# VH-VL binders against p39960r1967to2165, part 3

Target 1, 199 residues: p39960r1967to2165
Amino acid sequence: VPLEDVCERENTLIPTIVVKLLEEIELRGLDEVGLYRIPGSIGSINALKNAFDEEGATDNSFTLEDDRWFEVNAIAGCFKMYLRELPDSLFSHAMVNDFTDLAIKYKAHAMVNEEYKRMMNELLQKLPTCYYQTLKRIVFHLNKVHQHVVNNKMDASNLAIVFSMSFINQEDLANSMGSRLGAVQTILQDFIKNPNDYF

## First folded at step 11 (VH-VL)

Design U2
Fold by ESMFold2, look of step 13:
Formats: sequence, C-alpha cells, structure tokens
Structure U2 (fold): chain C 199 residues (1-199), chain A 121 residues (1-121), chain B 110 residues (1-110)
Amino acid sequence: as target 1 above (199 residues)
Amino acid sequence: QVQLVQSGAEVKKPGSSVKVSCKASGYSFTSYWISWVRQAPGQGLEWMGYIDPSDSYTNYAQKFQGRVTITADKSTSTAYMELSSLRSEDTAVYYCARLPYSDWYDEFDYWGQGTTVTVSS
Amino acid sequence: QSVLTQPPSASGTPGQRVTISCSGSSSNIGSNYVNWYQQLPGTAPKLLIYSNNQRPSGVPDRFSGSKSGTSASLAISGLQSEDEADYYCAAWDDSLSGPVFGGGIKLTVL
C-alpha cells in the first residue's frame, strides 16, 4: 500500500511497522556482524510480515518479543522487504529525479558543497510530511548502525549501497543504467554520515 | 553494458593452484558483489563463494573452506578466485557472476564467459 | 548430487506450453525465493526468473515462474526453437548457508 495511505489509516507520521522493526533492531541488532548484509530466512521474514498484516493491524500491544522473531537478520530482512515493496520510494516518484539530478550536478562539480546542502534541504522540505518523517527516522537509524561499525562491519557506504535500490524504481533504474543509482548512494551516504546537516 | 571478462583457460597438475581473474566494466564495481560458480563437464552449477568489493568481505561455501581465496582490486575493477590443492575433480568451467546488494545471494544477473580449468595427472 | 531435484529432460513442439519442475525442501524452496537460469549450449547461464516469478528486463513474458510449498515451476508458453537449452532452478538453503542449484533439465524443441 502507498505510504501516505498507511500513515493516514494509522493516524501516524511514520508507519507503525517501520517504527517497531527499527526499534527492535536498535535494541538487539546494532552489533550483529553483517547487519542488513546477511539474509534471514524468507519463511521467518514472511511470517513476520503476515503477523504485522493481521495482528499488528488489530492489536496495539503487538510486539516483536516472541520466540518466532529470534533472528535479527529476519527482522532486518522484513524491513528491507517492506521498503522494496512500497509502491513509491521515500523520495517520491514526483521528486526522485529532482534529488538525483542535484546529486549528479554536485558530483560533476557543477556546484559547491554549501549550495548542494542548501538545495538538498529545500527538496527535503517539499516532501509530504509522512515521507520526510519516515526518511528522517530511517536515516537516524542507519546513523546508529554506522556508529557500531567496529562490531557490525557495516559503515555508511555499505548501508547506502544496500538501501539505494529502495529509492529508485525499476523504470528509472533501467532508463539511467546506473547513474541515478550512484546518485542515490551519494545522497544516502551523506545523510547517514551527517544526519544533522539535513534533519 | 555490464561486462565481466575472465582470464583464459588453464591446464594444471594435481596439487597445484589456479588463480582466475574477472574484470568488471560498465557499472560501479563496489556497488555489487562478485560470486564464483563452477560447472564440471556435463554437470550442474556449484556455488563457491562471494566477495563484497567495497570492503573485501567474503563468504565461502563450506566445501571450499580452506582451499578457496576470493579477492578484489578496486583500482582495476578485477575480482580473483584462487583454488589450491587441485584435484582431478576440480576440472570445470569457473564463472564469476554479479549480485545486487539488496537481494538474496543467488540472483546472479550478469555472468563472465567462463574459464576452463583442466587438472590432469 | 544436486540439492534441488529436476527431471533430467523435457520436450515440446513449437507453440506448445511446457512446464518444468523443481523440487526442494523446507530449508530451501520452502523458506526462500526461487530463481531460474537458462544455459544455451556452450554459453554461460543467464538469469531468466528471480524472486519466484519476476522477469528481468529483456526476458519475454512467455516465461513465467511459480512456487507452491517446497516445489517450483517454470512455464514456457508459445515454445520456440530458440528455447532449447538447459534450465536450472536455484534457491538459498538455510542449512547449508548458501545458494543451491537443481541438476538442470535439458529442454528439447521438436
């Protein structure tokens, strides 16, 4: 379902599934070697997804403290799958080219870093509130993962690569053949390393 | 135009080692993993391991632990697979293949042309 | 011996719909996505289907995949002579901590 519809239905600024998954990873997963890189079993991932679709929608006390959810990598995989299955990315279909064009210009030395950051902040402020708040929550989460790199081996560069596919749809990926993917990675790496410059 | 170009065929004696190269082009080398898969004559496919070229993180199939070493050189966009203590059963075509970072580790979207390694007594 | 089981061969005539099978276990197909590869004689494998039923760009829509329980199927509608090849299923295996392949099935056209 669209992000805006989920947030409206739940009367929230960030989808409940995102908050619960990220909180659990922050609680017990930040030191897992290869977090977001090592897969969990798809059976566990699908069971968790189905539990959110049925139990989480009707039970505000739904929790991830359950023997079914022992695998941190299944929780991480469920989050990655949620983002991958969104019908629209967190940059929105309407604005994804604005974000990536800005990063492409910056990498081509067509603007200085100060102007890049100002224009990126302007773009972020144009996002619908639920996109902005969800993106902010994710970026600060990934910053926490990055801070634990000595144990988990996942720095901002690794995380930017992992999550970049969730910010560009298949049509745009095929049309750009890598240029926009690289731009997304540049944006995400900067967000993850320097979240307070943007959020 | 993603391309993986491998080194040429090799003939080796039992007990020696072989190092196969895989040069990548047409994409950001550090944005994707490189996996190695082999195929014995008339047989199916067998996964050997992968490398994340961004930081050289590797994972090897248990069957090849201790005999296989996978490396990557960012400056030349080249991955390498070295297999030691060769036996006649290691005679195979060896492939490198590319993996997206965000998918499962068995979605090999581009393959090299293959390198034939023959181990003969 | 391959971890995933496929029949050794199949055949069909041009225009026919052919379904080829792949059988696994709860530790692989039952828990994880299935991919399919096409290998023409003397060439490297090519990704045909990923994530059970998704086609990469450039793969014709006459190829389709499905999964049920611990089994998977590749269907080829409107069979063409160019489809004569070996076909492999693949999946991650949780017990082996790595991808596993079927033994391959030789599809003969005409």
Scores: ipSAE 0.071, ipTM 0.644, lowest interface PAE 7.0, mean pLDDT 86
Fold by ESMFold2 at other seeds, look of step 11:
Structure U2 (fold): chain C 199 residues (1-199), chain A 121 residues (1-121), chain B 110 residues (1-110)
Amino acid sequence: as target 1 above (199 residues)
Amino acid sequence: QVQLVQSGAEVKKPGSSVKVSCKASGYSFTSYWISWVRQAPGQGLEWMGYIDPSDSYTNYAQKFQGRVTITADKSTSTAYMELSSLRSEDTAVYYCARLPYSDWYDEFDYWGQGTTVTVSS
Amino acid sequence: QSVLTQPPSASGTPGQRVTISCSGSSSNIGSNYVNWYQQLPGTAPKLLIYSNNQRPSGVPDRFSGSKSGTSASLAISGLQSEDEADYYCAAWDDSLSGPVFGGGIKLTVL
């Protein structure tokens, strides 16, 4: 389901499933060793996704503090699965190349950091509101995960690699030339380390 | 073009070790996991373990824990699998395979050509 | 070495449809995605179907996958001579904490 359609149906700026999953990870998962890297049980991930589809998206009393959802890595896996199954990335199909072209220039030392941040902020302001707000929520979440690296062993670089596949279109993945994937990783690492510079 | 090229066939004696290489090209080496899968003659496929090349994090199948070591060299974009204390039942074709960096870690999208390891006296 | 059960062989004629099966348990197929691999004689396996019914780029839509309960099926429509191969189902097994495979089914195109 498109992100915009979910936010319209729920009358929210951020999909309810995203908010609930991230809140639970922030509550009890930030110190989990290998968070977002160590796989959760696929059966538990699917059960959680089905519960959201049937019980959780519109039921304000729905909670993840339940014996069914004991496994933090399954909650993390459900979130990753949700992002990968979106029909459009959070950079949008229309703008993915604008984001990645800017990061490629920055990586090639063709602009200074201050100019890069200014232009990146301009691109972010062009995103539809639900894309921007959902991206913002995710980036601040990943910043919290990064801040717990002593315990969870997942720094901004690891997180950027994990989530980069969700921000590149399938055409660029199939072409596998590497420059656009590396550009996404550069963008995400900077967002995760320095979220207040962008959001 | 994504390509995984493995080292050549090996003949080994019981009790020795073998180290198979898998050189990756055509993609960002540190952005994907590398898994190792083997196939004994006339048998099916058997998963051995994987490595995250970005920081060398590994996970091994229980059957091989203690005998298998998987490593990666970022500078040469090459993964290695070493199997020690070889037995005749370790005779197999050994494959490396690329794994998307996600919880869908049995979706091996590109495979090496295979390396035949024969363990006999 | 086979955790998932497949019949040892199947056959069909060019242009026909064949369905090949894979049987597992609640700890693997029943709870988890099913993938299918094609292995042509003398070659490495190739990913044919992932996530139960998804096709990688370059795999024609005459290959389709499905699952029900603890069983999975691969259907091949419009059989061609190059479809003669071994086909393996695979799934994550929660109790073994890793991927498990079927023993392979040898498809002969008559």
Scores: ipSAE 0.069, ipTM 0.646, lowest interface PAE 6.8, mean pLDDT 85

Design U4
Fold by ESMFold2, look of step 13:
Structure U4 (fold): chain C 199 residues (1-199), chain A 121 residues (1-121), chain B 107 residues (1-107)
Amino acid sequence: as target 1 above (199 residues)
Amino acid sequence: QVQLVQSGAEVKKPGASVKVSCKVSGYSFTSYWIHWVRQAPGKGLEWMGYIDPSDSYTNYAQKFQGRVTMTEDTSTDTAYMELTSLRSEDTAVYYCARLPYSDWYDEFDYWGQGTLVTVSS
Amino acid sequence: DIQMTQSPSSLSASAGDRVTITCRASQDISSYLAWYQQKPGKAPKRLIYAASTLQSGVPSRFSGSGSGTEFTLTISSLQPEDLASYYCQQYDNWPLTFGQGTKVEIK
């Protein structure tokens, strides 16, 4: 299910599943050692995904206040899986190459950091609203995780690696995996370290 | 193996000019900028500017504009820095360098061995 | 121009000592800061980039921290081969600027 269809169907700026998962992780998971790196049990992840697909779609009162969802790493795993199952990059299918091409130019020393930030902000402003707001919510969440690095051991670079696969088109994985994946990691690390420069 | 090899030391009188060369090897010359950094005796490092060998674009620190010219010769993979109207304050070791800008990969900085330019009357 | 101010300008410490050098930027440079080591008679060499990322091949006794305007280079256990001058350098905006340097000597 495309991100824009979910937001339109729910009449929201950010998918409710994303908000609920991130709120729970922020409530009780920010100090979890290896958050987003250590996998939750696959059974718990699938159970939570199925609950959102069945109960969240048919019962607006669905909540994570349930003893079934005790395992923070399963909640984190469900969030990662949700992003990977989206049909398009979180930069949108139409714009993912614009984002990665800009970062590739910056790596090739073709522009000064100020120009990079200005042009990146211009690209962000062109995203459809639901992509922008969802990305913003995720970046500020990951910044919070990064701020807790003393306890959770997950700095911005680790987080950028973990989430980079959600920001690349399927065809680009096959054709240019090294360069575009590296570009995504660089973009995400900068967003996570410096979110107020962009959002 | 990336290598930047500079021309030898020079002694100049005030008012003269100097042209320091920097020959690169071990990578594609036009793929990276060449920076020039100087260091007066007993003092710190001072960035002078860079040249992009792919299109000859230059960016000079303001204090050297009008006196510095950075050029390249892609047939010999050599960058040049010329400083004119030399003063005693220009006495320094001059370095060429390939400096990484990006935090994306574990890229190395590469420096020439330095060229001492002495300006004395 | 972004002014980079280091402290101290020089220090003398014993082998095994913990050494701390600080660097302040005249404006917010986020994490776009590098630390360079220059041994006597040699070209500089980058130790740290992105404020805290250790260059490959640099001993783990070196570390960097900070963001915004205030940055620190730490040598956890000073070795004889660490006799050098150390410079911070910002790469957030043109022109690139270096701190004035910190000369580290071993007692």
Scores: ipSAE 0.000, ipTM 0.470, lowest interface PAE 12.7, mean pLDDT 85
Fold by ESMFold2 at other seeds, look of step 13:
Structure U4 (fold): chain C 199 residues (1-199), chain A 121 residues (1-121), chain B 107 residues (1-107)
Amino acid sequence: as target 1 above (199 residues)
Amino acid sequence: QVQLVQSGAEVKKPGASVKVSCKVSGYSFTSYWIHWVRQAPGKGLEWMGYIDPSDSYTNYAQKFQGRVTMTEDTSTDTAYMELTSLRSEDTAVYYCARLPYSDWYDEFDYWGQGTLVTVSS
Amino acid sequence: DIQMTQSPSSLSASAGDRVTITCRASQDISSYLAWYQQKPGKAPKRLIYAASTLQSGVPSRFSGSGSGTEFTLTISSLQPEDLASYYCQQYDNWPLTFGQGTKVEIK
């Protein structure tokens, strides 16, 4: 379902599944070596997804503090999978090319950093509220993961690579994935390293 | 257009090593794992392991621990698989592949053309 | 490791025939099973994932069913271009494992 419809249906600014998954990772997973890189078991990932679909998407009493969900990498895998399965990226269908075109100009040295940050902030303010708030929550989460790099070995550059797939559609994957994927990586790395510049 | 292009066939003697290359194009090399799968003549497919090109993390099937090394070169977008102490039963076609591992989203599998490694005499 | 056992190992059928291939997992893998087709001299290609979901671009004569430990691939009306070996593959847990294969020939 579209992100806006989920947030409207739940009467939330951020999908409940996102909040629950990220809270659990922040509680017990920030020092996990290879977080977001080392996969959880596929069975555990899909069991967790099914549990959310059946038990937990709208129930604030549903918790991941359960022996069924002991594997942090399965929780991380479920979150990555949720983002990739959204029908629309967090940059929104309407604006994804605006974001990536801006980053391409910046990578090509066609603007200075101050101008890039100003224009990126303008794009972020145009996002629908649920897109902006969900993106903000994710970026601050990944900043926390980045801050734990000594133990988890996942810095902002690694995380940007891992999550860039969630911001490129299947058509761009087939066409010129390299340039748009690189643009997304640049955007995400900057967000993760410098979240207060944007959010 | 996603493409995985492998190095050519090789003939080796028992005890030697082989290094097969897999050059990737059409997507960001560091964004997906590269799996290695082999197939002995007339036999089925056997998973050997994967490498994460973003940081060189590897996961090898236990059968190949100690004999296989998977590496990458991000400057050429190329993955490598090296198998040492070759035996006649290592004669196989070796594939590199980008494989899906979950059901949550529809991803395509992408395979190299295969590299025949023959270990004889 | 999760062992995948296919039957039959080979079969020969006429064009238009219905063909069924079975696959048994050594433990419950829920629906985390794929079917691959490998034509002679070519790399494998995934036809079905999640036990029953058809990969985009695969003809509708292919179907999959099953869950838990028992799975089937069905070709409802065998065509000449379906001459291939077929493999089930589980992706419930590491290591990834394949069945030994089923060679399909057309009489």
Scores: ipSAE 0.000, ipTM 0.474, lowest interface PAE 16.0, mean pLDDT 84

## First folded at step 15 (VH-VL)

Design Z3
Fold by ESMFold2, look of step 15:
Structure Z3 (fold): chain C 199 residues (1-199), chain A 121 residues (1-121), chain B 105 residues (1-105)
Amino acid sequence: as target 1 above (199 residues)
Amino acid sequence: EVQLVQSGAEVKKPGATVKISCKVSGYSFTSYWIHWVQQAPGKGLEWMGYIDPSDSYTNYNQKFKDKATITADKSTDTAYMELSSLRSEDTAVYFCARLPYSDFWSEFDYWGQGTLVTVSS
Amino acid sequence: DIQMTQSPSSVSASVGDRVTITCRASQDIRNYLAWYQQKPGKAPKLLIYDASTLQSGVPSRFSGSGSGTDFTLTISSLQPEDFATYYCQQYDSYTFGGGTKVEIK
């Protein structure tokens, strides 16, 4: 389902499933070694997604504090699976090349950091509101994960790598010969390290 | 062009050690995980493990944990797999492979050409 | 711990035949499955990913279907270059099916 349609249906700025999953990870998962890099069981992930489809979409009192959802890596996996299955990336199909072209130019030393940040902020302001707010929530979440790197072993660069698939689909990746994947990783790493510069 | 180029065939005696290399080109080495896959003669494919070259984080199939050691050298864009205490059942072609993303839920889009390791008296 | 059961293990077919190959997963893996073609002495080649998406450069006579636990690879009209071994693979723990050898009848 498109992100905009979910947010409109729920009358929210961020999909409820995203908020619930991230809140639970922030409550009890930030110190999990290898968070987002070690898989949860696919059976547990499927069960959790099905519960959201049956219970959470219509009942805001649905909670992940239930004993059924004890595996932190399954909660993290459910979040990543949700992002993977979105029909559009969080940069949107309309704007993904604008974001990545800017990062490629910056990596080639064709602009200074201050100009890069200004241009990146301009692109972020052009995103539809639900894309921007969802991206913001995710980036601040990943910054919290990064802050716990001593315990979880997942720094901003690791997180940028494992979340890059949420921002460029395989069709666009094949057409770019891989240069845009590195650009996405550069953007995400900077967002995660310096979220207040952008949001 | 993305390429994974492996070292040549090896013939070893039982008890020996072999180290297979997988040199990548055409992409950023630290942006993608490298996986290793065994194919015994006339048999199917079996996943062995992977390495994240950015920090050398590894994960192994439990079957191969005591057999294989996977490493990476960022200065040469090369991943390695060392097989120890070789036995005749370790005779196989060994492939390195890459995902289009550094995550578990993707297919292998590029493969090395394979390295035959033969263990015989 | 996901087991992949692939059948048949071998099929004899003629050029022009329709060939079907199946994989069954021991658990619901949604559409997280790929199909590969391997010719003797060569590395596997990706044909289909996400159960039904055709990889760039792969002929349209190849198609994939299924979700959950039951998946099918179909070659609509077998060509001489299609005589090979075919493998399915699930993404979560990277388990491969046992393979299906497609041979000239």
Scores: ipSAE 0.279, ipTM 0.712, lowest interface PAE 5.0, mean pLDDT 86
Fold by ESMFold2 at other seeds, look of step 16:
Structure Z3 (fold): chain C 199 residues (1-199), chain A 121 residues (1-121), chain B 105 residues (1-105)
Amino acid sequence: as target 1 above (199 residues)
Amino acid sequence: EVQLVQSGAEVKKPGATVKISCKVSGYSFTSYWIHWVQQAPGKGLEWMGYIDPSDSYTNYNQKFKDKATITADKSTDTAYMELSSLRSEDTAVYFCARLPYSDFWSEFDYWGQGTLVTVSS
Amino acid sequence: DIQMTQSPSSVSASVGDRVTITCRASQDIRNYLAWYQQKPGKAPKLLIYDASTLQSGVPSRFSGSGSGTDFTLTISSLQPEDFATYYCQQYDSYTFGGGTKVEIK
């Protein structure tokens, strides 16, 4: 389901599943070694996804503070699975090339950092509200993960690498000869290190 | 063009160590994980583990954790797999392979040509 | 770990034949499955990813279908270069199926 359709259906700015998954990871997962790099079991991830689809629709008290959801890597995996299954880039299909073209120019030293940040902020302001708010929530979450790097071993660079698939598809990788992947990683690393510069 | 080029075939005696190289080109070495896969003679494919070359983080199939050591050298864009205490059942072709994304839940889109390691007494 | 059961273990077929190969996963793996072709002395070659998406440069006579636990690779009209061993693979723990050798009848 498209992100916009979920947010409209729920009357929310961020999909409820995203908020609940990220809140639980922030509550008890920030010190997990290899968070987002070590997969949870797909069986646990499927069970959690099904619980959101079934119990979340029929039980207002549904919560992730349940012994069924003990495995923090399954919660993190469910979040990554949700992002992987979105039909669209988190930069939106309409704007993904605008974001990556800007970062390619910056990486090629065709602009200074102040100009890059100004233009990146302009692009962010053009995103539909649900894309912007969901991206903001994710970036601040990943900043918190980054701040716990002493324990979890997942710095902004590692996180940028493991989340890049949510922003660029396999055909764009082939067409760009990998330059757009590096661009996505540059954007994400900067967002994660410096979220207040952008959000 | 994306390429993974492995070192040549090796013949070793039981108890020896072998180090297989996998040199990459045509993409950013640190942006993609490198996996290793064993294929014993007449057998199927078995996953051994991977390395994230950006910080040398490794994850192993438990079966191979005490047999294999995976490393990476960012200065030469080369991943390595060392096999220790070789036994005859370690005779196999060993492949390095890449994912199209730096993430789990993905397929191997590029493979090295394979390195035959023969362990004979 | 997720076990992959691939069948048949071999198929004897002629050029022009339709060949169907199946894989079953021990648990729901959604569409997180790839198909590979391997010729003797060569590395595996990716054919299909995400269960049904054809890899760039792979002939359209190859197709994949299925989701959850049951998956199928189909070769609609065998060509001489298609005689090889075919493997499925799930992405969660990278377990491969046992392989299916497609050989000349």
Scores: ipSAE 0.479, ipTM 0.796, lowest interface PAE 3.3, mean pLDDT 88

Design Z4
Fold by ESMFold2, look of step 15:
Structure Z4 (fold): chain C 199 residues (1-199), chain A 121 residues (1-121), chain B 105 residues (1-105)
Amino acid sequence: as target 1 above (199 residues)
Amino acid sequence: EVQLVQSGAEVKKPGATVKISCKVSGYSFTSYWIHWVQQAPGKGLEWMGWIDPSDSYTNYNQKFKDKATITADKSTDTAYMELSSLRSEDTAVYFCARLPYSDFWSEFDYWGQGTLVTVSS
Amino acid sequence: DIQMTQSPSSVSASVGDRVTITCRASQDISSYLAWYQQKPGKAPKLLIYDASTLQSGVPSRFSGSGSGTDFTLTISSLQPEDFATYYCQQYDSYTFGGGTKVEIK
């Protein structure tokens, strides 16, 4: 389902499943070694997705406080799979080249940092509201994960790499000039390290 | 074009150590995990482990945790697998492979050509 | 651990035949399964991922189906270059099926 349709159906700015998954990870997962890098079992991930579809589709009181959901890596995996299964990435198909072209120019020293941040903020403001708000929620979440690197071993660079393909679809990746994945990683790393510069 | 090029075949005696290389080209080495797969003669494929080349974080199949050591060198875009205390049962072709994502839950889209390690007394 | 049971272990077939190969997972793996072709002395080559999606450059005579625990690879009209060994693989723990050798009759 498209992100805007989910947010419209739920009357929310951020999909409820995203909020509940991130809140649970923030509650009990921030110090887990290899968070977002060590896999949860596919069986547990599917069980959680089915529970959201069956129990949580219209019931905002659905919680992950249940012995079925003890495995933090399954919760993290469910979140990552949710992002990968969106029909359009959070940079949107329409704008992914605008985001990545800007980062490529910055990496090539074709603009100074202040101009890069100004133009990146302009691009962010052009996103549909639910894309922007969902992206913002995720970036601040990943900043929290980054702040716990001593225990979890996942700094902003690691997180940017493992999430990069969640922000660019397979089709857009295949059509890349060979550098768009690296551009996404640069954007994400900067967002994660410096979220208040952008959000 | 994406390539994974492995070092050549090795013949070793029991108890020896071998180090297999896997040099990548055509993509950003640190953006993708490298996996290793064993194929014993006339047998199927068995996953051994992976490495995240960006910081050398590794994960191993329990069967191979005391046999294999996986490393990466960012300066040469090369992953390595070292096999220790070789036994005749370690005779196999060893492949390196890549996922299309820097993530798990995916297929192997590119493979090295394989390295035959023969252990004989 | 998720076990993959692949059958048959071998098939003798003629050019033009329809060939089917099955894999059964010991647990529900949704659609997280790939099929590979391997010729002697070569690395495996990806044919199908996510159970049914054809890899770029793979002929349309190859198709995959199934979800959950039961999966099928079909070659609708066998060609001379299709004589090889085929493997399924699940993504959770990267376990491969035992292989199916498709050989000329």
Scores: ipSAE 0.419, ipTM 0.768, lowest interface PAE 3.6, mean pLDDT 87
Fold by ESMFold2 at other seeds, look of step 15:
Structure Z4 (fold): chain C 199 residues (1-199), chain A 121 residues (1-121), chain B 105 residues (1-105)
Amino acid sequence: as target 1 above (199 residues)
Amino acid sequence: EVQLVQSGAEVKKPGATVKISCKVSGYSFTSYWIHWVQQAPGKGLEWMGWIDPSDSYTNYNQKFKDKATITADKSTDTAYMELSSLRSEDTAVYFCARLPYSDFWSEFDYWGQGTLVTVSS
Amino acid sequence: DIQMTQSPSSVSASVGDRVTITCRASQDISSYLAWYQQKPGKAPKLLIYDASTLQSGVPSRFSGSGSGTDFTLTISSLQPEDFATYYCQQYDSYTFGGGTKVEIK
C-alpha cells in the first residue's frame, strides 16, 4: 500500500505501524546485540505483520504489550519488512534521483559541505508531508540506536548499509554498479549521525 | 559485471585446515553480505553462515559454528572461509554467494564457481 | 529451524513434458522462498524468488506458485537444457530442500 494512502486512511502523519514498532524497539530493544542485523524468526515476523493487518490498521489501542511479541528481533524484522514492501521509497519515486544525484556530486567534490546541507534540506522540504515525517521519525530512531552502539554493536555506518536497500529499487541495483546505493548510504549515515542538521 | 571468484580445489588429509577465498568484483564489497554453502558429493545444499564485510560481523549455522571461520579483507575485496580439523565427511564443494540486499530474507543472486575440498587419508 | 521437504527426489521425463516439483515448509514462511537450478559441476542458478517471481533471463516455461507452507515449481514444456537438479530454499535460515533431479527418460 502507498504511504500516503495509509496516512490518509489513518488520519495520521506517520503510519501507525511504524510508530508502534519503533516505540517498542526504543522501549526494550536499543541494547539488543546486532539489532537490525540479526533477523528474528520469520514465523514471529509474519504473525506480527498479520496482527497489524487484521487488528492494528484502524485501532490505536492495539499494542505490542503481548507475550507473543517478546522477541525484539521479530519486531525489528517486521519494521524492515514493512519498509521493504512499500511500493515507494521514503525519498519518493519522484525525487529519489534528486537525492542520490546530490550525494553523488558531494562525494565527487563538486560542492562544499555547507552547500550540500542547504540543498539536501531543500529537497527534504519538497517531500510530501507523510514521507518527510515518517523519514524524520525513522532517522531519529536510528540515531538512538547509534547512541547505544557500545551495547548493540550497530553504529551509524552499519545502520546506513542495512537500511540503504530500502531506498533503492531492484532496477537501480542491477544497472548502477552500486553508485546510487553508495549515495543512499552516504545520505543515511549523515542523517543518522547529524539528525538535527536536517530535521 | 558481478563476479565471485573462488580459490582452486584442495586435497587435504584428516585433521588438516583449509582456507578458501572468494574474491569479489563488480559491486561494493562492503554493501552486501557473503554467504557460504556446502554441497557434499551427491547431496544437496546446506547453508553454513554469512559475514558482513563492512565490520566482519558473522553469523553461523549451528552445525558449522565449530568447523568454519568466516573472515573478510576489505583491502582486497575478498571473503574467506577456513575449515578446521577436517574429516572425510567435510569432503564437499563449497560455494560463496551473495544476497541482492543486506537483508536476511532474500535469495542468492550471484554464486562463486565452487571450491572442491577433498579429505582423504 | 524451518525444515524443507522437497518431492519427488527424482523425475524421469521426456522433452515436452510438464514437470511439477513441490516443497513443503515445516512452518509458515509466507512467500519467502526461492527455486534454483543446478547442473553437474556448476553453481546453482536462481530461477524464481519470492515464490512466484521469475528471475530476469529465465524462460517463461518456468513458474512458481504457493504461499504459507506449500510451494510448487512447474516447467510447462521440458527442454533439453532443463535436465538438472532443482532446489527450493526458504529465506529465514536459508534451509534448502533435498533437491529434485530431473532426468531424461
Scores: ipSAE 0.418, ipTM 0.765, lowest interface PAE 3.3, mean pLDDT 87

